# VHH binders against RING finger and SPRY domain-containing protein 1 (RSPRY1): the designs that were tried, part 7

Target 1, 184 residues: RING finger and SPRY domain-containing protein 1 (RSPRY1), of Homo sapiens (Human) (q96dx4r300to483)
Amino acid sequence: LFLKEGRQLTYEKVNLSSIRAMLNSNDVSEYLKISPHGLEARCDASSFESVRCTFCVDAGVWYYEVTVVTSGVMQIGWATRDSKFLNHEGYGIGDDEYSCAYDGCRQLIWYNARSKPHIHPCWKEGDTVGFLLDLNEKQMIFFLNGNQLPPEKQVFSSTVSGFFAAASFMSYQQCEFNFGAKPF
Short names: E, the ipSAE of ESMFold2; O, the ipSAE of OpenDDE; V2, 0.75 times the mean of E and O plus 0.25 times the DockQ between their complexes.

## First folded at step 1 (VHH)

Design x04 (framework vhh_7xy4_2; at its last look DockQ between E and O 0.01; V2 from the best seeds 0.00; counts 0 for: pae E 18.0 > 2, unsure alone 62.5 < 65, placed apart)
Fold by ESMFold2, look of step 2:
Structure x04 (fold): chain B 184 residues (1-184), chain A 124 residues (1-124)
Amino acid sequence: as target 1 above (184 residues)
Amino acid sequence: QLQLVESGGGLVQPGGSLRLSCAASGFTFSSYDMAWVRQPHGKGLEYIATISTGGGSTYYSDSVKGRFTISRDNAKNTLYLQMNSLKPEDTAMYYCATEPYFGSYYDTRGYDYKGQGTQVTVSS
């Protein structure tokens, strides 16, 4: 059961040791389903649906993981608040200069609506995909089951604000996020 | 200093083949994704092929897919482009390029790290 969550969540009322990191039901495209616990998302619409998480990171080194529930087309990575969802035009995370995304179905890295191949095999249901953001070195690193790709840096030339974990989903695609509540 | 030296260009008839080479020096070649780009006279750069650091992933633009093959020899610090079934529209200056921030097949930032080029002319 996946439902939009309310608009009452705010980071300004928590410290870092108690941040409730989850998908933001107030920062999501029209048709994406978000689970009640806020850690799982599924698209059942024909449009390319997107979401950002509730936490914004602007310093340090951060890491989250995703479990692949369905192995189809998803674009998962990092986006600033300036990234725009154009779900009816097929534009999601990685399709503007404010976001960068890993696509494990088509074996692509997306930035600014352009793609390049990566060397990971196609992801499978149950795979763990890792997403590292290093704001000290200004790089993003993607992992498949612990195996690292070369760093991605281009998105930092276009961005002036902090990043959110973010994802876009083709029809019938689903994944589950781990922002650190479970051990990596 | 970082240097890239392209060679192997020339005049060839339509349907012919050429193999381009790019000799690299002044940097750790095996640590960089590499690309071939071309520039027809008076026009912008076109990224046509890319290859990952270990050679396991390649990408080709639609204009050359199925006709061109990119490869690398990390032991010799050399990048290659095998060009088959050449057409008049393949006439251009060809460059090899590195891109430390390479994230798009259509990003022209590889222009800043390219060599002097080798001319390929397909005619008559």
Scores: ipSAE 0.000, ipTM 0.099, lowest interface PAE 18.0, mean pLDDT 78
Fold by ESMFold2-Fast, scan of step 1:
Structure x04 (fold): chain B 184 residues (1-184), chain A 124 residues (1-124)
Amino acid sequence: as target 1 above (184 residues)
Amino acid sequence: QLQLVESGGGLVQPGGSLRLSCAASGFTFSSYDMAWVRQPHGKGLEYIATISTGGGSTYYSDSVKGRFTISRDNAKNTLYLQMNSLKPEDTAMYYCATEPYFGSYYDTRGYDYKGQGTQVTVSS
């Protein structure tokens, strides 16, 4: 896979060592525990718990990864601010028109509370999941250990606002985020 | 025991119409969102349409939008699918299904319950 070269957003060129891209402790549901460095999350409840990251993107091509710590149900991807954390009602990332999520446990892609199957095997502890957002082509691409799924395009018909990396975690599930401080 | 019994399928020519019915029993029908899904021969399940508990909200897949109409009669515990302008691509086994009350947290693989199905064949 070759990323498009050209214009990058200003924050991609910033040294993020002092102001890191991370999970947003001010945009997180009640029972999700976020690590002090902001790159790990764990659900401590018998419900979905959800979070968005600290940065919002509205142009260009963006990528992040997660490392699977536990292999249970998590829905991870991209969401706008309009996506609501209705966790008591069982809604996670991918359950509205404003978010799209990869579920490596149930082998599903979620958009607008509708799922479709994907061909990746169930994720395992130590697997790397990649999340590419291409705002030029208006598509999202999900990777498991470097293996690509077909692009997802549906969410771009419903929203014109910026996207945040976002995730929902079922009971006791955990993963680690990499927003570029480590090589991809 | 929960039962969903689909009917109304059959052979129809392209451009024709069919009305499918789903008779529900063994559960409180009015408490569940309902869906129609289909499965073409040799392919996976494809979502068609959803209707809310009171009938006030409907959603359709792009492949059927403007051609199919989902409706329900809670007094009769019956779900309907009106299919107009049928195409050969609509040939499939059609299933009535319940939607979960809550979001994706409770979804184990698509729809919790689906019926026996009714075959729709669109051919000259």
Scores: ipSAE 0.214, ipTM 0.645, lowest interface PAE 2.6, mean pLDDT 80
Fold by OpenDDE, look of step 2:
Structure x04 (fold): chain B 184 residues (1-184), chain A 124 residues (1-124)
Amino acid sequence: as target 1 above (184 residues)
Amino acid sequence: QLQLVESGGGLVQPGGSLRLSCAASGFTFSSYDMAWVRQPHGKGLEYIATISTGGGSTYYSDSVKGRFTISRDNAKNTLYLQMNSLKPEDTAMYYCATEPYFGSYYDTRGYDYKGQGTQVTVSS
């Protein structure tokens, strides 16, 4: 995760040189596969598998991107430690009040197990999804190939800090994460 | 050219056993995690099991856990699947495949590269 620069957003400067975020193999549901480099996840199970990254956001403005490898059902966004990952029960990111997720397959935003439609077309293989977290303004912003959605603010009624990049995957779904290793 | 050739399938009664083999060639077999998948007739591809490069780690789908065992012999460039306590629902075409993190990616349509498959039919 890195501070998103070049936007009209107020943020606190963070020392980005010391930040190395990756998918957390120790904070992952039972059957999700994570690549050796920690930047790719794949679900081979029939359950809804989830993972959080290694970096906790407590202040400032942060951004990461995901490359859609498969175009099936995934819920990708932000979650706190209080979010519950119950893979066999179908609980994933956005299914509780401590997380919010973008679903490009079903064209939905998920929060507290409720969904609302967004105006983005269905994501396709190769698409880039952007995730902006602004704790100063208490908003999350989702992007598809650079196109911005309206800010999501509901999750901040439940929590205002301690967010991790997080994702949930249905069977045979796969994504690659960029937490700043490559230019955005 | 990368090749995977499955064998060992056949007709077996419920409760019976089969051992599948997958002969690999055209790539460094020991450098790849390997998997077994299956496709019942008229249905989608289903993941079965994965084994790490050195064979030290294995994973199984819930549908086969306790009954199937994945193993490998890197010296022989061969992947194995021991199938015990077979059920009619195990009837499918069985394929071996390389893991995506070492060469490709998987999508909802199935695994990128697999062999011709070997048919397993469990019937009384």
Scores: ipSAE 0.006, ipTM 0.250, lowest interface PAE 11.5, mean pLDDT 86
ESMFold2 (binder alone), look of step 2: mean pLDDT 78; pTM 0.792

Design x05 (framework vhh_7xy4_2)
Fold by ESMFold2-Fast, scan of step 1:
Structure x05 (fold): chain B 184 residues (1-184), chain A 123 residues (1-123)
Amino acid sequence: as target 1 above (184 residues)
Amino acid sequence: QLQLVESGGGLVQPGGSLRLSCAASGFTFSRYAMAWVRQPHGKGLEYIATISDSGGSTYYSDSVKGRFTISRDNAKNTLYLQMNSLKPEDTAMYYCAKHEYWSGDYYTGLDYKGQGTQVTVSS
């Protein structure tokens, strides 16, 4: 009797006054559910849904991790505030000049709506994906269970600062974020 | 010998429906995202819809959202476009297209398109 299971669920607004690094309930598309603690996201739609974290970095070396809960299509990485959530047009993180994303389901790196293959195997439930942003060397490095890919540098031709951890989720996909509250 | 063969086009009155089909051969159909694009006479290509390799994800242009449905049958190597509530502005040559990889870029990243099937919506 349900036209689309879970689609009527909207994002949950998280109280940020007591919590620091998390997914931003004020910078999230309409059908992405964020946990009350801000460290889990689940897409409640059959379309791409996107989010940025609460912190913005413009200098230094930064790292976060994601634990894969479902192994389907997600594009996860780093985006500036100039990256738009054009989910209704089929665009996710990695689909403009201001974002770069790792896709472990399709084995692709996305930048400016262009993809290239990578050599990591397809991610599986329980895998840990790492996201390093090095603003000193102007590069991004992606890790699967500690194994690194060659650095990505293309996004730094368009911008060199003002990055947020960001992710796009397809078809009821889910993952957990670690911004440093647990050891890496 | 990659081949995409579109069919199902024709003349229909406004408000009518058509179902387009695309028969694919010469590649492993179930491993590639597929798209429908159209070209009105004398105009550029317009993106219509994309479907992922498994069929689990679909994307639509705003001009057809809610009226058109893209689907696929991997066992039959066939792509479909169900077109409802057709309007005169839907008149175009419709092409089946293969993505090299699943892409957020509507027109680039298409590595092959077929010969097309003409859809004409008029009274």
Scores: ipSAE 0.000, ipTM 0.125, lowest interface PAE 13.3, mean pLDDT 77

Design x06 (framework vhh_7xy4_2)
Fold by ESMFold2-Fast, scan of step 1:
Structure x06 (fold): chain B 184 residues (1-184), chain A 123 residues (1-123)
Amino acid sequence: as target 1 above (184 residues)
Amino acid sequence: QLQLVESGGGLVQPGGSLRLSCAASGFTFSSYWMAWVRQPHGKGLEYIATINSGGGSTYYSDSVKGRFTISRDNAKNTLYLQMNSLKPEDTAMYYCAREDYTVEYGSYYFDYKGQGTQVTVSS
């Protein structure tokens, strides 16, 4: 939803003062480096590396943003605990039935290791990518600089709860995360 | 119909240079990300470099960064790898590979690679 009754898209507000929403250094593959503050990730190898955030959501509407630091291959979105990081086999977020990912470099949406083209242009350094998870309507919506794609619903055929913000990074790719500490 | 044909490999001394080419046909080359991968004898595939569809973004493995340059000519449907300061450890069969915009379940990032071109670095 872009607008409803004269209002912009509505997000549930999360109080992060008691919950440190950040990338989880205990749920990350071998060659992905996470900043000390937990809001930046960089793949420091010629491999595909993955991470989940520290929070898990099972109800409501949630949103986070990423700022593109490098414009190469990354698959970013939402994954359940059941999603496996098979990084040595080239599989990451979006490559099983328990995760769905936006790829702004190749212009693809990934679900269950199957890709679908999307109409957004290739992302570039400084772009903001948004990730909405609507557990009430059972949909995920991706945004590039505020421009919405059609909702993705297929992942909810396998699960409707227990989602983590999650990302996979190809060789030397980097981005910054905003889980709500800064205004969206 | 889909074809990737590598060329330009050969025997070269350490410190030498080679330029590999990959002629693509049977698909819209300008629409796909392309890569170079290599396989040393008796070892697994090793990623070397990738280039985006437009040619403006390039990525390299640590083992070749600063020595190799990937480029493409979309008008000629050709992918290149300029290899400088070659080392014996660079000896391998070199393949160009295509990334698919549509991947079937169980496929990985490179949906097709060519027959390869052998690079041998020895004194």
Scores: ipSAE 0.000, ipTM 0.132, lowest interface PAE 17.1, mean pLDDT 78

Design x07 (framework vhh_7xy4_2)
Fold by ESMFold2-Fast, scan of step 1:
Structure x07 (fold): chain B 184 residues (1-184), chain A 123 residues (1-123)
Amino acid sequence: as target 1 above (184 residues)
Amino acid sequence: QLQLVESGGGLVQPGGSLRLSCAASGFTFDYYAMAWVRQPHGKGLEYIATISSSGGYTYYSDSVKGRFTISRDNAKNTLYLQMNSLKPEDTAMYYCAAGLYDEWGTSPKYDYKGQGTQVTVSS
């Protein structure tokens, strides 16, 4: 991974030891389907559904990827435990002060229910989205097919808790997660 | 650049129906989630219905579930609210709102509300 200044990023991959890094079936909203291996999520309902992963990080630099299966509305990023799944009120990841999310369909970054536009094109099936969490510099960086956006920093003013990879899916949206078992 | 124009309000009897429209221009309409919000005279704003950019997801406040239907026509850049079984409590100014296009803060998720259209439910 390279910053815009040509500097290589150092990141930690999720540890795949006895607690497998995957989407957490015990920390998921009512109508989101999670695959048996825990690395795919699919919303098969006409609702907005959310999930957090099984790992929580509070130090270091962490990275995961998502492969876009459907190109519709999803808000994907990082959330603390304090972020509530108010999905029936239309709130997803990025809609409170405890989460920040990339939205590749609407070309927005979400924090605290506020959005700002980003310059990436709309995502399409087969695209890879990267999610870097830098707890040393207190920043989040989003990538589309390796192309970096400017860092997001404001979420770190609002939390003392660790972060989980997290995602929200509008009706019939699906993506696949890579927490480091495959090369990035 | 961003412009929202609401229409379709009026005076109706309890139990009546109205269809509100919001004509959107100056932005890529099918990229944005849309909302209907209302404000009774002298009261705060209430977000009553939201719809995703594609129309695939909708949300309704408990006060309007089963009575109101939000929909959109992306080819016409138009948002709709079908209101059935209207009650006196539905009397309010109704606003159309689009997803935020702004810097970080604590403002509501949906902004860029238009001038509004008045709905009055009385005998």
Scores: ipSAE 0.000, ipTM 0.144, lowest interface PAE 16.1, mean pLDDT 77

Design x08 (framework vhh_7xy4_2)
Fold by ESMFold2-Fast, scan of step 1:
Structure x08 (fold): chain B 184 residues (1-184), chain A 124 residues (1-124)
Amino acid sequence: as target 1 above (184 residues)
Amino acid sequence: QLQLVESGGGLVQPGGSLRLSCAASGFTFSHYAMAWVRQPHGKGLEYIATISGSGGRTYYSDSVKGRFTISRDNAKNTLYLQMNSLKPEDTAMYYCAADTSYYLEYGDSAFDYKGQGTQVTVSS
């Protein structure tokens, strides 16, 4: 495993075997629509809707990508099973101590319902957002078109649980997930 | 090795108060959610309260909500339970537990380690 120049990443241990990894239709809030192939989600309401993927990881180094389809408010990252989808209260991924999320519309990182600014520009249609989970070093790293942010570590103070790729979508927002079936 | 040592139990009258403490060692205390669980004589374990690693989030069972307060001091590696308006049905062995989400996610129990416990008896 090797991290070079802050914006170049060479990892030999990223799991690319997740060809059946997809969004979990049994772990999704009421108004979020998941595509038949399980790799695209769209919010079908004027509310904040959430989903976790089908796979939970508890060791090693993991990576997935999202392609931005609409550039509005979404909070995307990693969450444990203990993270609650409190959609009626407007809470999503990053709004508790069991999840951490990247928000490319508002340029924020969310943890425990608190946000901090990040230096990436606002995401736009066609952009690729990367989500690295390093369970050996206990950190999460977010990428926009290959450009890295500093690691996030706060979520590991509250949990040693397994993590799911997870996302929350505001009104009519959508994105597509890549869990390794396509090259990163 | 992970060690949890509870203290502060005792005999108290109904309506009284007690403060339990748990001294933790052998792990990075601030990385773990912590819980209080209790076991009445001849009954199973009952969850009471959980606090996140940072202390920012707390959860309570309905039986104690409004009467008990869970807190932690990460600089001292200590967990607390403030118990007010105690009732005879609060009589139990009280255990401090490291609440690892591994057992919540995959396993046989929500808590992978409990200390030796501290007895709370509420009696007139």
Scores: ipSAE 0.000, ipTM 0.107, lowest interface PAE 19.2, mean pLDDT 76

## First folded at step 2 (VHH)

Design e06b (from e06, 16 letters changed; framework vhh_brivekimig_d4; at its last look DockQ between E and O 0.02; V2 from the best seeds 0.00; counts 0 for: pae E 17.2 > 2, unsure alone 64.9 < 65, placed apart)
Fold by ESMFold2, look of step 2:
Structure e06b (fold): chain B 184 residues (1-184), chain A 124 residues (1-124)
Amino acid sequence: as target 1 above (184 residues)
Amino acid sequence: EVQLVESGGGVVQPGGSLRLSCAASGFTFSNYAMSWVRQAPGKGPEWVSSISDSGGSTLYADSVKGRFTISRDNSKNTLYLQMNSLRPEDTALYYCARVEYDTYYGPSWAFDYSSQGTLVTVSS
């Protein structure tokens, strides 16, 4: 299901014949619950819990979606292997220089533990959030129900490749990932 | 019936100020993000600024950052654009638009309703 490189209005998808594109139960903070199919996560702890997916993106343009199950605080986006899971200190995805995250509850984009507002309304149960990583143009693009934000580029000053889809969850928060097995 | 009616345009000298208003009716104003868009003579539309439904988040085009301030009063169903330090290149037809999440109409923003526009002319 990969699109040809360089074609207009195209992006690469994870190969659907390999259903191993899922949340990585071996690359997760201590108290995050991951569903049996590996595509849904829920925090049952008081700490900020994080996970990376199983696939590493080193080139091209990639896209995944998340369905909001609870509309509370989650930070969802992209992180490299160098991004730290300091869950007991309240650090998650977007809280270091190796990750960038979208927060649809507080209407914030997070990078390097700093935030800026975005114009999307607060996300609601059932909303679809899109995450595009363009390693050719060195940009990340976030979508809410198909509505795009301006590109984010700051993370590329610290790193240029080796990204994983990643997320952090406040207590009782939950979402479902779609890495391409379900139509976008 | 959705209606957006703007006012406050006019002629001003460089360095001057204007305040645009956009009165909204026919929908629940507080549920929608809103934008200002401008179109200079002979040019395509240019996004200027956007504000979230609550007013808690604002975005600006680089060309207007630090000079323009978007705001809203949800109790009055009114969107505002305070334009300071105006330059001749700010001369354009300014209109307000209601934001839709659909990207079919542009790179970052889709608008489902817009006003007719008010002319702002910055000249000596």
Scores: ipSAE 0.000, ipTM 0.155, lowest interface PAE 17.2, mean pLDDT 78
Fold by OpenDDE, look of step 2:
Structure e06b (fold): chain B 184 residues (1-184), chain A 124 residues (1-124)
Amino acid sequence: as target 1 above (184 residues)
Amino acid sequence: EVQLVESGGGVVQPGGSLRLSCAASGFTFSNYAMSWVRQAPGKGPEWVSSISDSGGSTLYADSVKGRFTISRDNSKNTLYLQMNSLRPEDTALYYCARVEYDTYYGPSWAFDYSSQGTLVTVSS
């Protein structure tokens, strides 16, 4: 969020050149629409569309948030470059061993095409979902409106670095990303 | 190896004050913007404040504006957070974080959960 001196602060005004991370329009499935600011995604297709952000996490602890605009099926979390997005086949984030995703609609955690239930209620429009990646402890932690789930560690049996914030969307689903443009 | 060691936490009553310090080593401190981040039990991390590499610019979360002041001494490789008018909701583990900068991707911050942080408890 904070920029070096001489740069316009994103805290006060949106500046595309100063955003620390954004959705990658060059690393997105065919029919997913990304806002001009690179912080909002919407699926207008019947396929399961996916996107990764621009920033690769190789070390340390990272956190981002998503605001739920529509409360349908989305799989949001972390994915490496090895994750494959097959939108026509319904494969998205959490459907391979190199990604893990939170699903607030179906109340599931996804990894390697396997799901398990979590204790969070279904997400609603306006809810905030938090995504913490700790590469030191090799864990991912998901939050709903600040409430923490138990850590997810399975993905680290396949990979230990090189993660991107990533999301997959069913038809007509939309969410807004905060990679630090606004205070958490 | 990058090391950040926080100190100065403690127990205070509402309305009280604390001053946190962060000793940095293993990198050129004066070349990096720095941040304070806090985490309350059972909640995700919350960004608190940032300061530019030279100290000429500061930024604060709305929740702490007017109450907290971030500063730094580059000659001592130390980051500070003066916390005044403390509230119960300020109770958390406080961590200092280095702001990472990439010319292509821009600035971002990461903090090390392996550090103990410094605990601030505000209670009557």
Scores: ipSAE 0.014, ipTM 0.263, lowest interface PAE 8.2, mean pLDDT 86
ESMFold2 (binder alone), look of step 2: mean pLDDT 79; pTM 0.806

Design e06x (from e06, 22 letters changed; framework vhh_7xy4_2; at its last look DockQ between E and O 0.04; V2 from the best seeds 0.00; counts 0 for: pae E 16.7 > 2, placed apart)
Fold by OpenDDE, look of step 2:
Structure e06x (fold): chain B 184 residues (1-184), chain A 124 residues (1-124)
Amino acid sequence: as target 1 above (184 residues)
Amino acid sequence: QLQLVESGGGLVQPGGSLRLSCAASGFTFSNYAMAWVRQPHGKGLEYIATISDSGGSTYYSDSVKGRFTISRDNAKNTLYLQMNSLKPEDTAMYYCARVEYDTYYGPSWAFDYKGQGTQVTVSS
C-alpha cells in the first residue's frame, strides 16, 4: 500500500488486536463461492451475490482491506443483520438503509438504493480498498490505495451499531479480504 | 401482468448491425429506468446499458461503449438497442430488464424483471 507522506491516516488509530474475522459461509448468498480460508470470494453466478463477515462491530473503530482481483462491479462496505441480500432481485450492500458500500467500478457510493459519485478513479486489478468504521464518530471512510474519501454518515440515521464487513459481487467478480491477518 | 418481450435478434456477420426492441406492458413504462443485459452461452449475466425513465441519461459498459446505443419511446412502451460494429464476442442472449429502483448516477444492477430474451449470434 502506497501512502501519502506526512499525513496520519485515520485507520492507524484502529484497534487491530481483536480482529479475527473471515467471510461467513453461513451468512452468504446461495451461489457465492468462498475460499477455504474464508478470505476470498468469487461470483460465478448470474445473480448479485453477497456475504457478511463473522465479526459484528458494536463499538469502537474497525478497519479492513480488500484487494481487487477483478475490476468489475462490486459493492463493498458495511452492513447490519437487517440488511437484505436478495441475490435474485439484485439487492446487495448499500441497497437498503442498513448498509453502505463503495463501488470502484462505477465510482459510486451506495446507500438506501441511492448512489452518489466519488472522486476516486476506477479501481483496477491489484488495487487495495480500505474500509474504516468509526462508531464513536458515526462515520464510514473509504480508501483507495491509501487515498481517503470524505466520511459517509447517512447510514447512521438508521442504525448506529451491529455492522459487519460485507460485499456484493456481480458475475465473475472476485476479491481478497484482509481482516487483520496481514499487516495493513 | 408484467411483460417484456424482446425481438430483433439473429445471425449477423462481424462488423454488421442489429437493432433490438423490447415491448413492455403491465406497468407504467415511463416510470422506470430500463436496461439491456446479455448472457453468453455458459457464462454469467453481463450489463450492457441503462437508460433513465425519461430517456435523458444513458450509461454503457466499456465493452459496448461507442458501438451500442440504448434508447426508448415511452409513448410506444418500447426499449431499443442499436448495435453497430458487432463482434463475435457480442454473441449472447440479450435481455430487456426493468430497473427496480432509479439511481441518481450510473447504471443500476438491480433488476426486478427481465424478458425471455432474443439471441444474437455474430459469426463469419
Scores: ipSAE 0.006, ipTM 0.300, lowest interface PAE 10.9, mean pLDDT 87
Fold by ESMFold2, look of step 2:
Parts: C-alpha cells; structure tokens; sequence
Structure e06x (fold): chain B 184 residues (1-184), chain A 124 residues (1-124)
C-alpha cells in the first residue's frame, strides 16, 4: 500500500518491501467470485457477498484504491477479523462495530449498521475510490477521484488496529482493487 | 447493509385513504416476507399485515382486515400498504419490517429490522 501526504518516503519504502496484497479467496462469503489475479470481485448471487484482503494493517498509514466497474450498491472500506459476513441477512462491511464502509451508489458512510450521507456524487463506472487508514491519528478517509471526505473515526471506539481492506457487493456488482501494484 | 425507507404518511380525515410505500435496499428483497407494524403514541408495536416473499399470501390483523391491503413489487424492491376507510384509531407511526427468515411459515412471526417509520394521523 502507498502512503499519501507527508509520510510517503518512510512508509512507501518499508511497505513496498513486504506487501503482496490481494483479495483472500479463503476469507470470503460463499457466493462471491474472485478473479484469478485476486484483484477483482463480482457478485452473481442474490445475497450481499463480502471479502477481506490478504494483509492485516496494524500500524502506520495505508492506502488502497478501487476502480468502480459497476455503479450499483457496494460497501467498500476497512474491517477487522471480528467483522462478520452475514450474506443472506444483508449484513456486510460497515454493518457491525468492527468495520466502516463507503457506499458510492447511495452516497452513504456505513458504521455499525447505521449510515450517514456523504457529499460525493454517486459513483460512476470508471471512477477511482480511495481508502486511507491512518492508525496514528485513528481515522479513515475516503476519496472519490481524488476528492476527500472528512475523516471517519467511529470504528476506533471498538477497535484500534488489525484492519483489512474489505468490500461487500449486491447482485451483479463488480470492482477492481489496486493495493499498490499500479501507481496511484 | 439493509435499509428500509417508509413514505406516504400524513394527515387525513376519517374515512379517507392513504398509500404507504417502503423502499428496500441492501438485501435480496424477494427472498423475505415483509410486514407492516404500527405504534400508536405511547403504546407498544401492533402487528397489522404480512405478505409472503412472492406476494402470493397475505395475513391481516382483525383491526385492519377488509380496510388495508398489503402488496409488493419485487422488481422495484418496494412494499406497499393501501389504507382505506381510515379511523382515528389508525393514528400511529407505521413501520415497514422484514420478517425473520425462519419465522414466516408459522402462526407467530418476528422481524429482524424495521425502518424509521412514517406518521399517519387521522383527524378532523
């Protein structure tokens, strides 16, 4: 993962030497399809399908991006291992106290199954969504095409580290992850 | 994450009609039985109507039977309540509710989520 703003040199060098992140086909709900290279996911089921990535973030400042392939309902953000996937119940990332998610279709930030509106426009196919986790300041920041929202801090009342990049998908939704293999 | 948003409430005279809507998102709407429940001010929740996942079966409490009609449009992920012949006793907050998966097919049921509600007031 690559760092933005103010700390890039230190974190970029350390993180690049140790990171080979992809979506974890062994940490995924039953019906989500993951591409062979581990960077794309697509739901073809009628349930709300979820996945975590292969790396756990315990310290520092981390950033990943997602390219919106379909513009429907997805909840994308950060989750600890304690976050539960309840795909048939409609609970995914942002729907418990251990996860926080950005929803670019409904223009919502999700935490603990409660939502608040955000000011970004609805995402469109081809948009780039950025996800920053700052464990020093205990904040999460979401970006749409480089435009950031105010920081989110609510999840840190329940947990302070151990986050994975994570996402949940409605039927027919698809996105592609960039954990740093491509320049941001 | 699942979401239920009710609309269509308001002030209406006795004998009037209203149609409530509930927009559902974040879950497979067509896999769940749905319900309308209401809460008169200062009182507990009252069951009023349920509808099966397909819309083929409906059940009504005695207090609304013959006056209210529950329906759904699974293509639009929307639940409806047509309320006719309204009485002052129908004044309440009305909630759209999702029935717990394993409780639909018995005489008793429970719900695992309800929306924020829409106020219906029947007065002169």
Amino acid sequence: as target 1 above (184 residues)
Amino acid sequence: QLQLVESGGGLVQPGGSLRLSCAASGFTFSNYAMAWVRQPHGKGLEYIATISDSGGSTYYSDSVKGRFTISRDNAKNTLYLQMNSLKPEDTAMYYCARVEYDTYYGPSWAFDYKGQGTQVTVSS
Scores: ipSAE 0.000, ipTM 0.238, lowest interface PAE 16.7, mean pLDDT 81
ESMFold2 (binder alone), look of step 2: mean pLDDT 84; pTM 0.848

